# VH-VL binders against Small ribosomal subunit protein uS7c (rps7): the designs that were tried, part 17

Target 1, 178 residues: Small ribosomal subunit protein uS7c (rps7), of Euglena longa (Euglenophycean alga) (Astasia longa) (p14760)
Amino acid sequence: MSTRKLQKRKILPNDSIYNSLLVSQTINKILSKGKKNIARYIFYKSMQNIEKIKNENPLDIFKKAVDNATPSIELRTQKRKKGQISKISIKTKLERRNKIALKFIINSAKKRSEKNIIQKLQGEILDAYNNTGAAVQKKEEIEKSKSPVNNNKKFISKNKKSKNKKQKKRLKRKKNIY
Key: E = the ipSAE of ESMFold2; O = the ipSAE of OpenDDE; V2 = 0.75 times the mean of E and O plus 0.25 times the DockQ between their complexes.

## First folded at step 8 (VH-VL; framework fv_benmelstobart)

Design w4 (from u1 with light chain Y32W; at its last look DockQ between E and O 0.15; V2 from the best seeds 0.00; counts 0 for: pae E 13.4 > 2, placed apart)
Fold by OpenDDE, look of step 8:
Structure w4 (fold): chain C 178 residues (1-178), chain A 120 residues (1-120), chain B 107 residues (1-107)
Amino acid sequence: as target 1 above (178 residues)
Amino acid sequence: QITLKESGPTLVKPTQTLTLTCTVSGFSLSSYYVHWIRQPPGKALEWLGVIYYSGSTDYNAAFMSRLTITKDNSKNQVVLTMNNMDPVDTATYYCARDYYDFRGYGMDVWGQGTLVTVSS
Amino acid sequence: DIQMTQSPSSLSASVGDRVTITCKASQDISNWVAWYQQKPGKAPKLLIYAASSLQSGVPDRFSGSGYGTDFTFTISSLQPEDIATYFCQQYDNLPYTFGQGTKLEIK
């Protein structure tokens, strides 16, 4: 039984410019086809632009944007015995939820209509900062999908009613045979 | 100077609600998380909850039913409300800031704390 | 909840001594550990974050190490002003949890 050497999770270092893990994580999310320098350039230029626009610390702006896009829960798909797929809400680690937020921001940015990726990213960050934009909408969708725990009670009650109806029909059929 | 200061009643009767206010100075609540921590006399620290930039909150499950944290960025205030207080809730209550960026940097600045005694 | 088991509960050492405190997590928490100093009647003071990073303004005689489940806090040369209770904390997962504390006294 090959003792899978617990791969020491390589600790991602902080970004050299902002001294931020968030920035490092973001750059990695932007990263396409191994072109890390391009990803850095995109992020830093976006941040520079944001700084100019807001006249505030761009890292703080970005952190707020991420926070606004961070869902309070994670939706996980559970396979039930009869092939039914249900979504369950789980409270996961803040770090994980923040990573989901980053994914929302980056993916939403890519879908924006601005001419270049820098402007797209900048736009999405600023919208998220203002608690708007597609990333925040995705967050809200997840939070709304909190299936009220109460809907499972309705399904159990319907099944009990159907079983009782079947039992009553069986009892009526037995009475008519006599 | 960066400061946090807890204020509120120091004596609460059993079953009553505790309301504490953390007033901050020297930094913006929009840029820092604020945690509430308590410490019973002679005991370890206990984390109660946190309020994030957006005003969202997370709570210790042990207190979730009784605890509410809110803030007003414009007033530089964070408010803790805890219902149905019991003598076991007697502790020094602290607020502390956290500059989070996907990792905690620890709680780098604390209030001086306020001792809350629950006694009939 | 993640448990932080801190040891020893109390320690007495002489000025100039090397002091070591340990904290063991109930699960792998990477390096998401902080160490605090609390003097009597005062609020905790952050000394170390991310298991080994020294907080700004903290003397370099204080250090931390560890990754995963086992963490160590060290005072290289104990000073009289270091009399306090020390706490470890994990911030890998909510709820944040603290060790039981180590009361440090000078012989």
Scores: ipSAE 0.599, ipTM 0.826, lowest interface PAE 1.2, mean pLDDT 88
Fold by ESMFold2, look of step 8:
Structure w4 (fold): chain C 178 residues (1-178), chain A 120 residues (1-120), chain B 107 residues (1-107)
Amino acid sequence: as target 1 above (178 residues)
Amino acid sequence: QITLKESGPTLVKPTQTLTLTCTVSGFSLSSYYVHWIRQPPGKALEWLGVIYYSGSTDYNAAFMSRLTITKDNSKNQVVLTMNNMDPVDTATYYCARDYYDFRGYGMDVWGQGTLVTVSS
Amino acid sequence: DIQMTQSPSSLSASVGDRVTITCKASQDISNWVAWYQQKPGKAPKLLIYAASSLQSGVPDRFSGSGYGTDFTFTISSLQPEDIATYFCQQYDNLPYTFGQGTKLEIK
């Protein structure tokens, strides 16, 4: 039976497989036109394939992938500014951060060269889990554009190394397809 | 069974640095956030800070200049370091877990707490 | 910082009574309120989250309601084991802040 009380705001229920709001939000972003059953199938099948590939809990993999694709400079900028503190709650900060990461992951997945959307999504999630792939690259570009000058030097160096790893990984995947 | 346990010194002299360790069991630090909260004797609870999955932190501004929270996922430990202790910092210190997945479940499991007295 | 003002500060009631405790936030915090029970010398125990959601394993005589700035916590039929201090906490905005507590005694 339902133990949730309806609250007068838009509250997404957790997904039925992982009991996760993040998963529900991701499913909603995959397809916008109310094709939610198709979006659920795409996401859950991608997660099943990830579990088979990694032999690990795929929800933990997905959470790490999202974290890696989330712009982290927002939190560090708040902490490092003298005399300034964020008034945004932990919950609101997480929701705002993850919205960007989910957009990066889903849009980057759609642009991949794999045969179908399930393989595209699983590939992007695995790349982001390994701190590589187009979603993470987009996150790094955002952080580079907003960082202080000294932090820009560190971010540029790290991004350059990450881009090199990403390039090699993408080329390796292309060769495996061929 | 899910547990958090605070450990460290119970007596600290003024100006010294306090180091407390929160040891967790029954859950992964990669799936939950950990908060530090303190309660001065007979007073309200005060939130000190939180460490996120990534190791990033947020601190209460009242303590930010002297507070550091770190963790080691492989050791199941979260460490609170607080510099320049003063008798007003005498309190019971708690660690508590928070669910990662945005539903706002509150801090559902707390450690038993450790009383830290700051006195000569 | 968001101030959480509880009332009353202390309360005596008989077994079987209905008990109500209130919290008022200094600004709109939607429903991001938790209620905790703390027995002497013990850590707080979460009872209610998101203003009205009952934590797993908590008896349903405990309930909560409210949205915005005004929140209530209710024990529908007071039991002897409910002797404790109760307090609210907002978790809408950092720093998290707590009410001063309501000491509940059973006589």
Scores: ipSAE 0.000, ipTM 0.494, lowest interface PAE 13.4, mean pLDDT 79
ESMFold2 (binder alone), look of step 8: mean pLDDT 91; pTM 0.935

Design w5 (from u1 with heavy chain G106A; at its last look DockQ between E and O 0.42; V2 from the best seeds 0.60)
Fold by OpenDDE, look of step 9:
Structure w5 (fold): chain C 178 residues (1-178), chain A 120 residues (1-120), chain B 107 residues (1-107)
Amino acid sequence: as target 1 above (178 residues)
Amino acid sequence: QITLKESGPTLVKPTQTLTLTCTVSGFSLSSYYVHWIRQPPGKALEWLGVIYYSGSTDYNAAFMSRLTITKDNSKNQVVLTMNNMDPVDTATYYCARDYYDFRGYAMDVWGQGTLVTVSS
Amino acid sequence: DIQMTQSPSSLSASVGDRVTITCKASQDISNYVAWYQQKPGKAPKLLIYAASSLQSGVPDRFSGSGYGTDFTFTISSLQPEDIATYFCQQYDNLPYTFGQGTKLEIK
């Protein structure tokens, strides 16, 4: 029984500018290749731009954006007996759901068409604030999945189609050898 | 001054719907979560639900089927609606604010509460 | 749901005494514990948050400690105005849950 060492929740300090844990978490999420200063710069510049645009507290705007992108549930993959994979809806802690929202916002921002990452992030935050954008859409997709999965839609994992295709190809190859 | 104030009927008949309004002052509903909590006479506190910045809500599963929380930020009001009231629902009902920053900050300011009696 | 088991249910102490109340969580809740004071006919008042942080305006005779599952609330020197019921609360996960309360009286 692998005694999963209760990973001590690493206490992340609040950021120095907004005195916010959310901001610290976001900066860490933006963080790539250990360049924390760049991540900070990106976030803070985005926030400054937002402040100029909205003429409101950018932290409040960001909080609302995160809230709008926060799903009510988390979808988890559950391995069932006989190798069947099912997705189950689980109500997780708000903190976890907020982390998911941050992931949605950051990942969606990266996919935007604006010229630089600051504008991308700014754009996505503002869209999320307005309950629009790709991050919010992802949230909605998750929530729509709460609908009783009519048990009948066998989410045939793409992997079974691939295995069946490989098996069919193997069987076709064997037939062509004789 | 930061205040929350519960208002609504103090007497409800069984099977009727309770509607309570929490009016806030001194802060914005866009910056705080608002919780509803109740306390039966002489008993412990029971958490009912919360409304977030966006207006999204979470409820205690025990009440989810009959509890609704809504808000109007422009009016500084949060509304609790609870259907099919029973004498067991007799309690003092509180609204309370919570400053949330990725983690909870507990409920730092409470309304005075309103006693709701469910009786025929 | 996370259960908060509070002890004792009632306590009588003298002015100047050290008072200790404990709360045990059914699971690890880190430091997401609050302590409230409730006087008769009044709403709960937040005293301690994050297990050990004193709320602004609260006297320093009140303190909290603990992490994980075991939490302690302490009044270093009981005052007459401290007569109240005290509650612990967890806010690690929904639903928020409270302890049963400790009624504190002065001898």
Scores: ipSAE 0.736, ipTM 0.862, lowest interface PAE 0.8, mean pLDDT 90
Fold by ESMFold2, look of step 9:
Structure w5 (fold): chain C 178 residues (1-178), chain A 120 residues (1-120), chain B 107 residues (1-107)
Amino acid sequence: as target 1 above (178 residues)
Amino acid sequence: QITLKESGPTLVKPTQTLTLTCTVSGFSLSSYYVHWIRQPPGKALEWLGVIYYSGSTDYNAAFMSRLTITKDNSKNQVVLTMNNMDPVDTATYYCARDYYDFRGYAMDVWGQGTLVTVSS
Amino acid sequence: DIQMTQSPSSLSASVGDRVTITCKASQDISNYVAWYQQKPGKAPKLLIYAASSLQSGVPDRFSGSGYGTDFTFTISSLQPEDIATYFCQQYDNLPYTFGQGTKLEIK
């Protein structure tokens, strides 16, 4: 508790409604800085709606949703000497993986078909709580894939990305037939 | 009264599977992570793994191939399963709770522990 | 894995003495350090979390400080019931890791 006062510049304060660091972190990620009032409204209204639907503590629902969307590894971009970009999977601390989960939930919510961002966020949180939806699917994709770090070849990782795009399109056509 | 209690067999033969149950009271498994930790006699504590709100887990890499943690929130139980036990696995096994909200606040309540001896 | 190097390994002090124990982390762990007391045959008891925050119900003769890699634990006035092994733990990154402990005795 003395740490909260003495180090407040480095430590984001808990939100005022749920007294939760997770909620504060989520609100900061919904919109760009300087729009916190709008981000707070979006998040708190989504949580109120979730409470009405589930008749459960919405913070507990959100915490489980974040856990379901949290991958066991992190993909990081690594620049190479010639400006080529590759992605490497690494194990990292839970807080960093949780930040990835928040990104997955927020970005997936934006892609949903509901009328407004509040309903979109509400729907994505409820889906993630049930271990389904696009955010959880993104987490599962990371956990199923393996980094090409085993090859240690710079040119293979660049060509594999373009090859995988071509293969993914061909595999989708096969699924539609079969 | 907040309590955690480990229960299960106290003697296991080499190669057998250990199953320990942590029964919790006075708090909800929806609000806390639960960790498993062990302490070989006279040695330092070793962290084994954690189970999250969702039931997903993280394990210490040294034990990952033979370790499984599961839970049942309605029964207030967290279960540790460790395959292929060896005499070096002789230790007191603890479960402990951790309040987590985008960061942990340390393991604030531990069970009393249960000594598991692995011997022929 | 983050290594926690604790010193001293044992310590003998008189009732009323000020006791200090240190831990050094192998990398920056911010303030994610806990200190535990363990009496023989008993489970660890949390005394300090977040490097300096006193756990509820713990006497204020116990304190902690530090940030980054260097951490200290202090008993301001040693009492007879403080005979125990004390150890630090980092909880910044998994796996959690523990110091080897400091056995505290009264001389």
Scores: ipSAE 0.589, ipTM 0.807, lowest interface PAE 1.3, mean pLDDT 84
ESMFold2, look of step 8: ipSAE 0.000; ipTM 0.466
ESMFold2 (binder alone), look of step 8: mean pLDDT 91; pTM 0.934
OpenDDE, look of step 8: ipSAE 0.714; ipTM 0.852
ESMFold2 (binder alone), look of step 9: mean pLDDT 91; pTM 0.935

Design w6 (from u1 with heavy chain S56D; at its last look DockQ between E and O 0.09; V2 from the best seeds 0.00; counts 0 for: pae E 14.0 > 2, placed apart)
Fold by ESMFold2, look of step 8:
Structure w6 (fold): chain C 178 residues (1-178), chain A 120 residues (1-120), chain B 107 residues (1-107)
Amino acid sequence: as target 1 above (178 residues)
Amino acid sequence: QITLKESGPTLVKPTQTLTLTCTVSGFSLSSYYVHWIRQPPGKALEWLGVIYYSGDTDYNAAFMSRLTITKDNSKNQVVLTMNNMDPVDTATYYCARDYYDFRGYGMDVWGQGTLVTVSS
Amino acid sequence: DIQMTQSPSSLSASVGDRVTITCKASQDISNYVAWYQQKPGKAPKLLIYAASSLQSGVPDRFSGSGYGTDFTFTISSLQPEDIATYFCQQYDNLPYTFGQGTKLEIK
């Protein structure tokens, strides 16, 4: 937990099944206002199916999936310097990181080919859990475009290098067929 | 139920290293931050540093060359080590708990503090 | 570092009086201000967090307000047990910084 600026928002209770704030945030993101009962059904059914497939606690699977789809932008772009007081607690917000990962998972799930939204969501969660799938690929695209802090990965704006980066990105996408 | 307690020497000679232990009860060090703060007699509080639940740390630039904060989650202990003590470092030293969700709470529980005197 | 300028440095008031203490931050800190009460020889006790939110178990005669750089702490009706030094503190950014304190005495 970190000391950050308070954002004035409606207090969101934990969900009733897993007692998890993350689950509540996910349900809130699945469908628009007024469809919360449908969003709960979709999410909880996906979690039940994941439990059957993995024979493991589905909340732990979901947490790992979200973590794998969460960009490390604040950690890769602005690293804490040893011997100096850094603003790492202020540069990161749990809400922002969760919102990004949840958006990737939900939007990627909607684009999948499975029969219905429940199967689409469970498939995307399982792929993200295995550190693969469209949500994780979107996270990786963001990390590459922001350039890492590492000197060997410094952003180079020269035309030749930018063209090579686009070409490698297109080849990678062609290989990710499932 | 929730407590923090500072322990260690009350008298330290100049140039020696101070070691203080903060023993916590009623909460997990794997889930909360712990800060070290000091208060020189009759003066304002000074923040020294923080150890995050992950074990990572941040230090006040004024003290960072002399400070180390470590912890042992299984022993419920956070340890402050401060090298090269000087009479100006005479103060009451506190540890305090920090918790954040989107509401923000400040440092909600403090230890009783321990007075450390640096003198020959 | 964010400087917290607290005033007054000392204050004397009668039981039942309304007491007001102010803090000014050297830059915008949103509402990340806490107010502490410290009695002689004791640790600070958190009274107000997020500029205006009352800590659990704290009497509602204590209140706070402000946003950005200017913050106010109020005791609506001073009680004998309120003899203490009061500090503001910002927790928007590290290092945490504190006001110099206001020593409150009862006439």
Scores: ipSAE 0.000, ipTM 0.479, lowest interface PAE 14.0, mean pLDDT 78
Fold by OpenDDE, look of step 8:
Structure w6 (fold): chain C 178 residues (1-178), chain A 120 residues (1-120), chain B 107 residues (1-107)
Amino acid sequence: as target 1 above (178 residues)
Amino acid sequence: QITLKESGPTLVKPTQTLTLTCTVSGFSLSSYYVHWIRQPPGKALEWLGVIYYSGDTDYNAAFMSRLTITKDNSKNQVVLTMNNMDPVDTATYYCARDYYDFRGYGMDVWGQGTLVTVSS
Amino acid sequence: DIQMTQSPSSLSASVGDRVTITCKASQDISNYVAWYQQKPGKAPKLLIYAASSLQSGVPDRFSGSGYGTDFTFTISSLQPEDIATYFCQQYDNLPYTFGQGTKLEIK
């Protein structure tokens, strides 16, 4: 039985400019194709711009933005015995939920219409800071899904109706062949 | 000077609701999480809950059904409400700030605490 | 919930002595540990965060170490003003939990 060496969780160091783990995590999320310097540049320039716009500590703004985009729960997919997929709400660690928020912010930023990635990121951070934007919407969608199983009854009823409609159509097709 | 100060009733009857207010000074509630912690006389500290920048909250599951934390950033106040108080809830109640950055840095500033006695 | 088992529950030492307190977590909590000093009738004071980082304004005679499940708090040279109860705390996962405390007295 191979004693899986508990991989020492490599502690990600804080970034050198803001002394922030959040910043380090964000830079890593921005990171594409191993170009860490570019990711740093994108983030720091976005933060500089935010600082100029808000005339406040950009780290505080960013922290609030992340907090606004942080869901209270995580949705996990559970496979049930009959091939039915159900989503369950789980309360996970805050750190994990924050990482999800970062994912929302970065992915939403990339989908924005601004000309460059710096402006996109800046825009999404500011929107999230104001409790708006696509990242926050994604959070809200997750939280709305906490609403109890009553909606699964509607999905089961629609699938039963669809199966009954398909069976009725098959029976009608068989009657027309004779 | 950075300060937190708990205020509210020091005596509560069983089954009544406790309401405590934490008033902060020298910092913004938009930049710090605020935790509520209690300590029964001569016992260990017990974490009750936290309120985040957004106003979202997390609670100790042991208290979730009867605990509510809210805040008003403009008033620099955090409010704890705890229902159905029992003598076992007799403790010093503290509010404390936390500058959270994906990980906690510990609760670096505490209020002086307020002793709440639950007695008939 | 993560349990923090702190030891010893009480300790008596002389001025100038090295004092060591330990805290064991029920699971791996990386370095998400804080140490607090609480004097009688006072609120806890943060001394160490992130298991080994000294809080600003705290004397350097205080230190912390550890990673994973085993953590140590040390006073290199005990001073009379250090009479207090000390607590460890984990902040890896909610709910935050504290050790039982160590009451430190001076012989």
Scores: ipSAE 0.445, ipTM 0.791, lowest interface PAE 1.5, mean pLDDT 88
ESMFold2 (binder alone), look of step 8: mean pLDDT 92; pTM 0.936

## First folded at step 9 (VH-VL; framework fv_benmelstobart)

Design x1 (from u1 with heavy chain D98G; at its last look DockQ between E and O 0.03; V2 from the best seeds 0.00; counts 0 for: pae E 14.3 > 2, placed apart)
Fold by OpenDDE, look of step 9:
Structure x1 (fold): chain C 178 residues (1-178), chain A 120 residues (1-120), chain B 107 residues (1-107)
Amino acid sequence: as target 1 above (178 residues)
Amino acid sequence: QITLKESGPTLVKPTQTLTLTCTVSGFSLSSYYVHWIRQPPGKALEWLGVIYYSGSTDYNAAFMSRLTITKDNSKNQVVLTMNNMDPVDTATYYCARGYYDFRGYGMDVWGQGTLVTVSS
Amino acid sequence: DIQMTQSPSSLSASVGDRVTITCKASQDISNYVAWYQQKPGKAPKLLIYAASSLQSGVPDRFSGSGYGTDFTFTISSLQPEDIATYFCQQYDNLPYTFGQGTKLEIK
């Protein structure tokens, strides 16, 4: 019985500059290869730029951006008995949904065409703040996928019908050879 | 087409108050900052102040005691009021739109400016 | 206030020449610099913002560079229509401040 020591979930402290857990979580998501100082620099510089551009509290802007990118549901992959993979919509806690939003923002930022990561992040945050950008689009896609899983049954049924038709044709061809 | 146009008196007496109006077209004052800048003849540009989306303002400290900027979004007008004018305040006065994107900030569209002369 | 020291005050060059203007800030202002062109009797026109971003509709012969305290404005090939006074501006902190200007003439 491998006593996996319950790694004490290190409580993530609030960010020291903005006194925000959300900021700490974001910095951790930006974090690559353990370089926390670089992640902090990227985030803080992005926020400073946003503040100068908007002449508003950058934390408020960031919060709104995160809110705009926060989906109402989470899509999870469920493995069904016959090896069928289905996506199910689950209502999750707001904290979890916010983490998803942060993931959307950071991942979308990385895919932007701006020259440096600070500008990319700044751009994505501002777009999200304005309820635009790839992060918000991802949110919308998830929310639209609430449409009943029934459409995947039609695709499986067509493929099964096609396979069955091919099998029946093969069987008929074999019967005509004898 | 995006335009700004300054209007008001071109001659002001010393100690009198200057009132200039900036009329904008092609954009909403609720979505853009408007700056006031002046330029004495043959001299450099001097930033006076800005009015933001909310109507809040910032001023150059050198003029804060004398300068007021207001706006009416519905009329597409920004008004500059400057008290106790002096001959040293003789300049071309400009209003300009503040522009921002993810890269940075600048004043992207300017009025043609209006020359205000302060003389007895 | 942040001071923007612009140099040179005046410059004369020939058509086709590369022209360089510099601006030095009194403190680190990152890339929060804009460059303007002002033709005689006209309002300033924004050419460059964020130190190196070209304003829409501006010819690509215009460029800017720099970060921190030292900034450079460049015209790669001077054209007759480029006769103007050029200004740098910082927007890092209020009040916004401009350089003294560079008067550009063609030989």
Scores: ipSAE 0.021, ipTM 0.634, lowest interface PAE 4.6, mean pLDDT 87
Fold by ESMFold2, look of step 9:
Structure x1 (fold): chain C 178 residues (1-178), chain A 120 residues (1-120), chain B 107 residues (1-107)
Amino acid sequence: as target 1 above (178 residues)
Amino acid sequence: QITLKESGPTLVKPTQTLTLTCTVSGFSLSSYYVHWIRQPPGKALEWLGVIYYSGSTDYNAAFMSRLTITKDNSKNQVVLTMNNMDPVDTATYYCARGYYDFRGYGMDVWGQGTLVTVSS
Amino acid sequence: DIQMTQSPSSLSASVGDRVTITCKASQDISNYVAWYQQKPGKAPKLLIYAASSLQSGVPDRFSGSGYGTDFTFTISSLQPEDIATYFCQQYDNLPYTFGQGTKLEIK
């Protein structure tokens, strides 16, 4: 019955399996409100599947995936005058940059076409480990945005459509588990 | 060979405290959860609670005022303590292994169970 | 608490028959369903998890399906050693809850 505890936190404890602050931060980022045990299940099952696929220490794989998706800079929107919005490049602590990488990995995973959130997360982690995939692409976009402002250029868009989902028979998890 | 074995008294008087020990072999308590489940004679299984890798617990609300689960990783033991036993608590008690969270993939390995009878 | 309503409570079938057992959850539990076999005087044995995934070492005549609230367990060709009680369990929310069981006998 203690699964719904909502209390202030002074320090985030390391996770119970890998004794890793990074893993705890990741689980919290997956977390739907009040679903801490579900977020743990999703992450640890993804790690188990990764270990089976790579036959390597999955924590090392995850650390490299996060490093590959971690930008050296962070973009923040800044409004200078009424009706104007601009972005600036900001160097940030590694810890904040790691949080950005976690956002990229988790958000990119949920957009994938695999059957369930566990397979989506493991696929995104493996792609990022190989220095590819949407999370790494987002990091690369941020790194390129540190150049001087070039306004008024037309952008060529890549219009990627979803995979064929007409015959998806494998059921997804509930939407409130991310 | 993965095993769990429940041990403790088979007869308890009303109001007494039940203490059951689950001794595990073939796996580490630092890597798996342990659940406690009971089955009253001729009735459905009832989930009692779970102890996680860290030693944190969750209990079925119906029992949580009377129920404590603890463990000792070095002794390979998980202990169920249930106070104020009543004849309705007569059941076979099982411990079972969970995998990667208290929810796991279900409970993949169960102990043989121990029948606890509560009567005067 | 989530109730698991299992049907039928008992059935009798011949060797080689297809056997189907259903469970209905009182609310959406996505695919968080396990199926167990319990032989007389023995502990339950996990057969199916995640509604449709076969546990290692379980014969492929056992299968499961479903999502949301309606779940099905099937034995494609009943064998003599399949005499047991079968039950479902949800593990979406605490407390875990079990169906009342289906006692399977062979004619």
Scores: ipSAE 0.006, ipTM 0.458, lowest interface PAE 14.3, mean pLDDT 77
ESMFold2 (binder alone), look of step 9: mean pLDDT 91; pTM 0.934

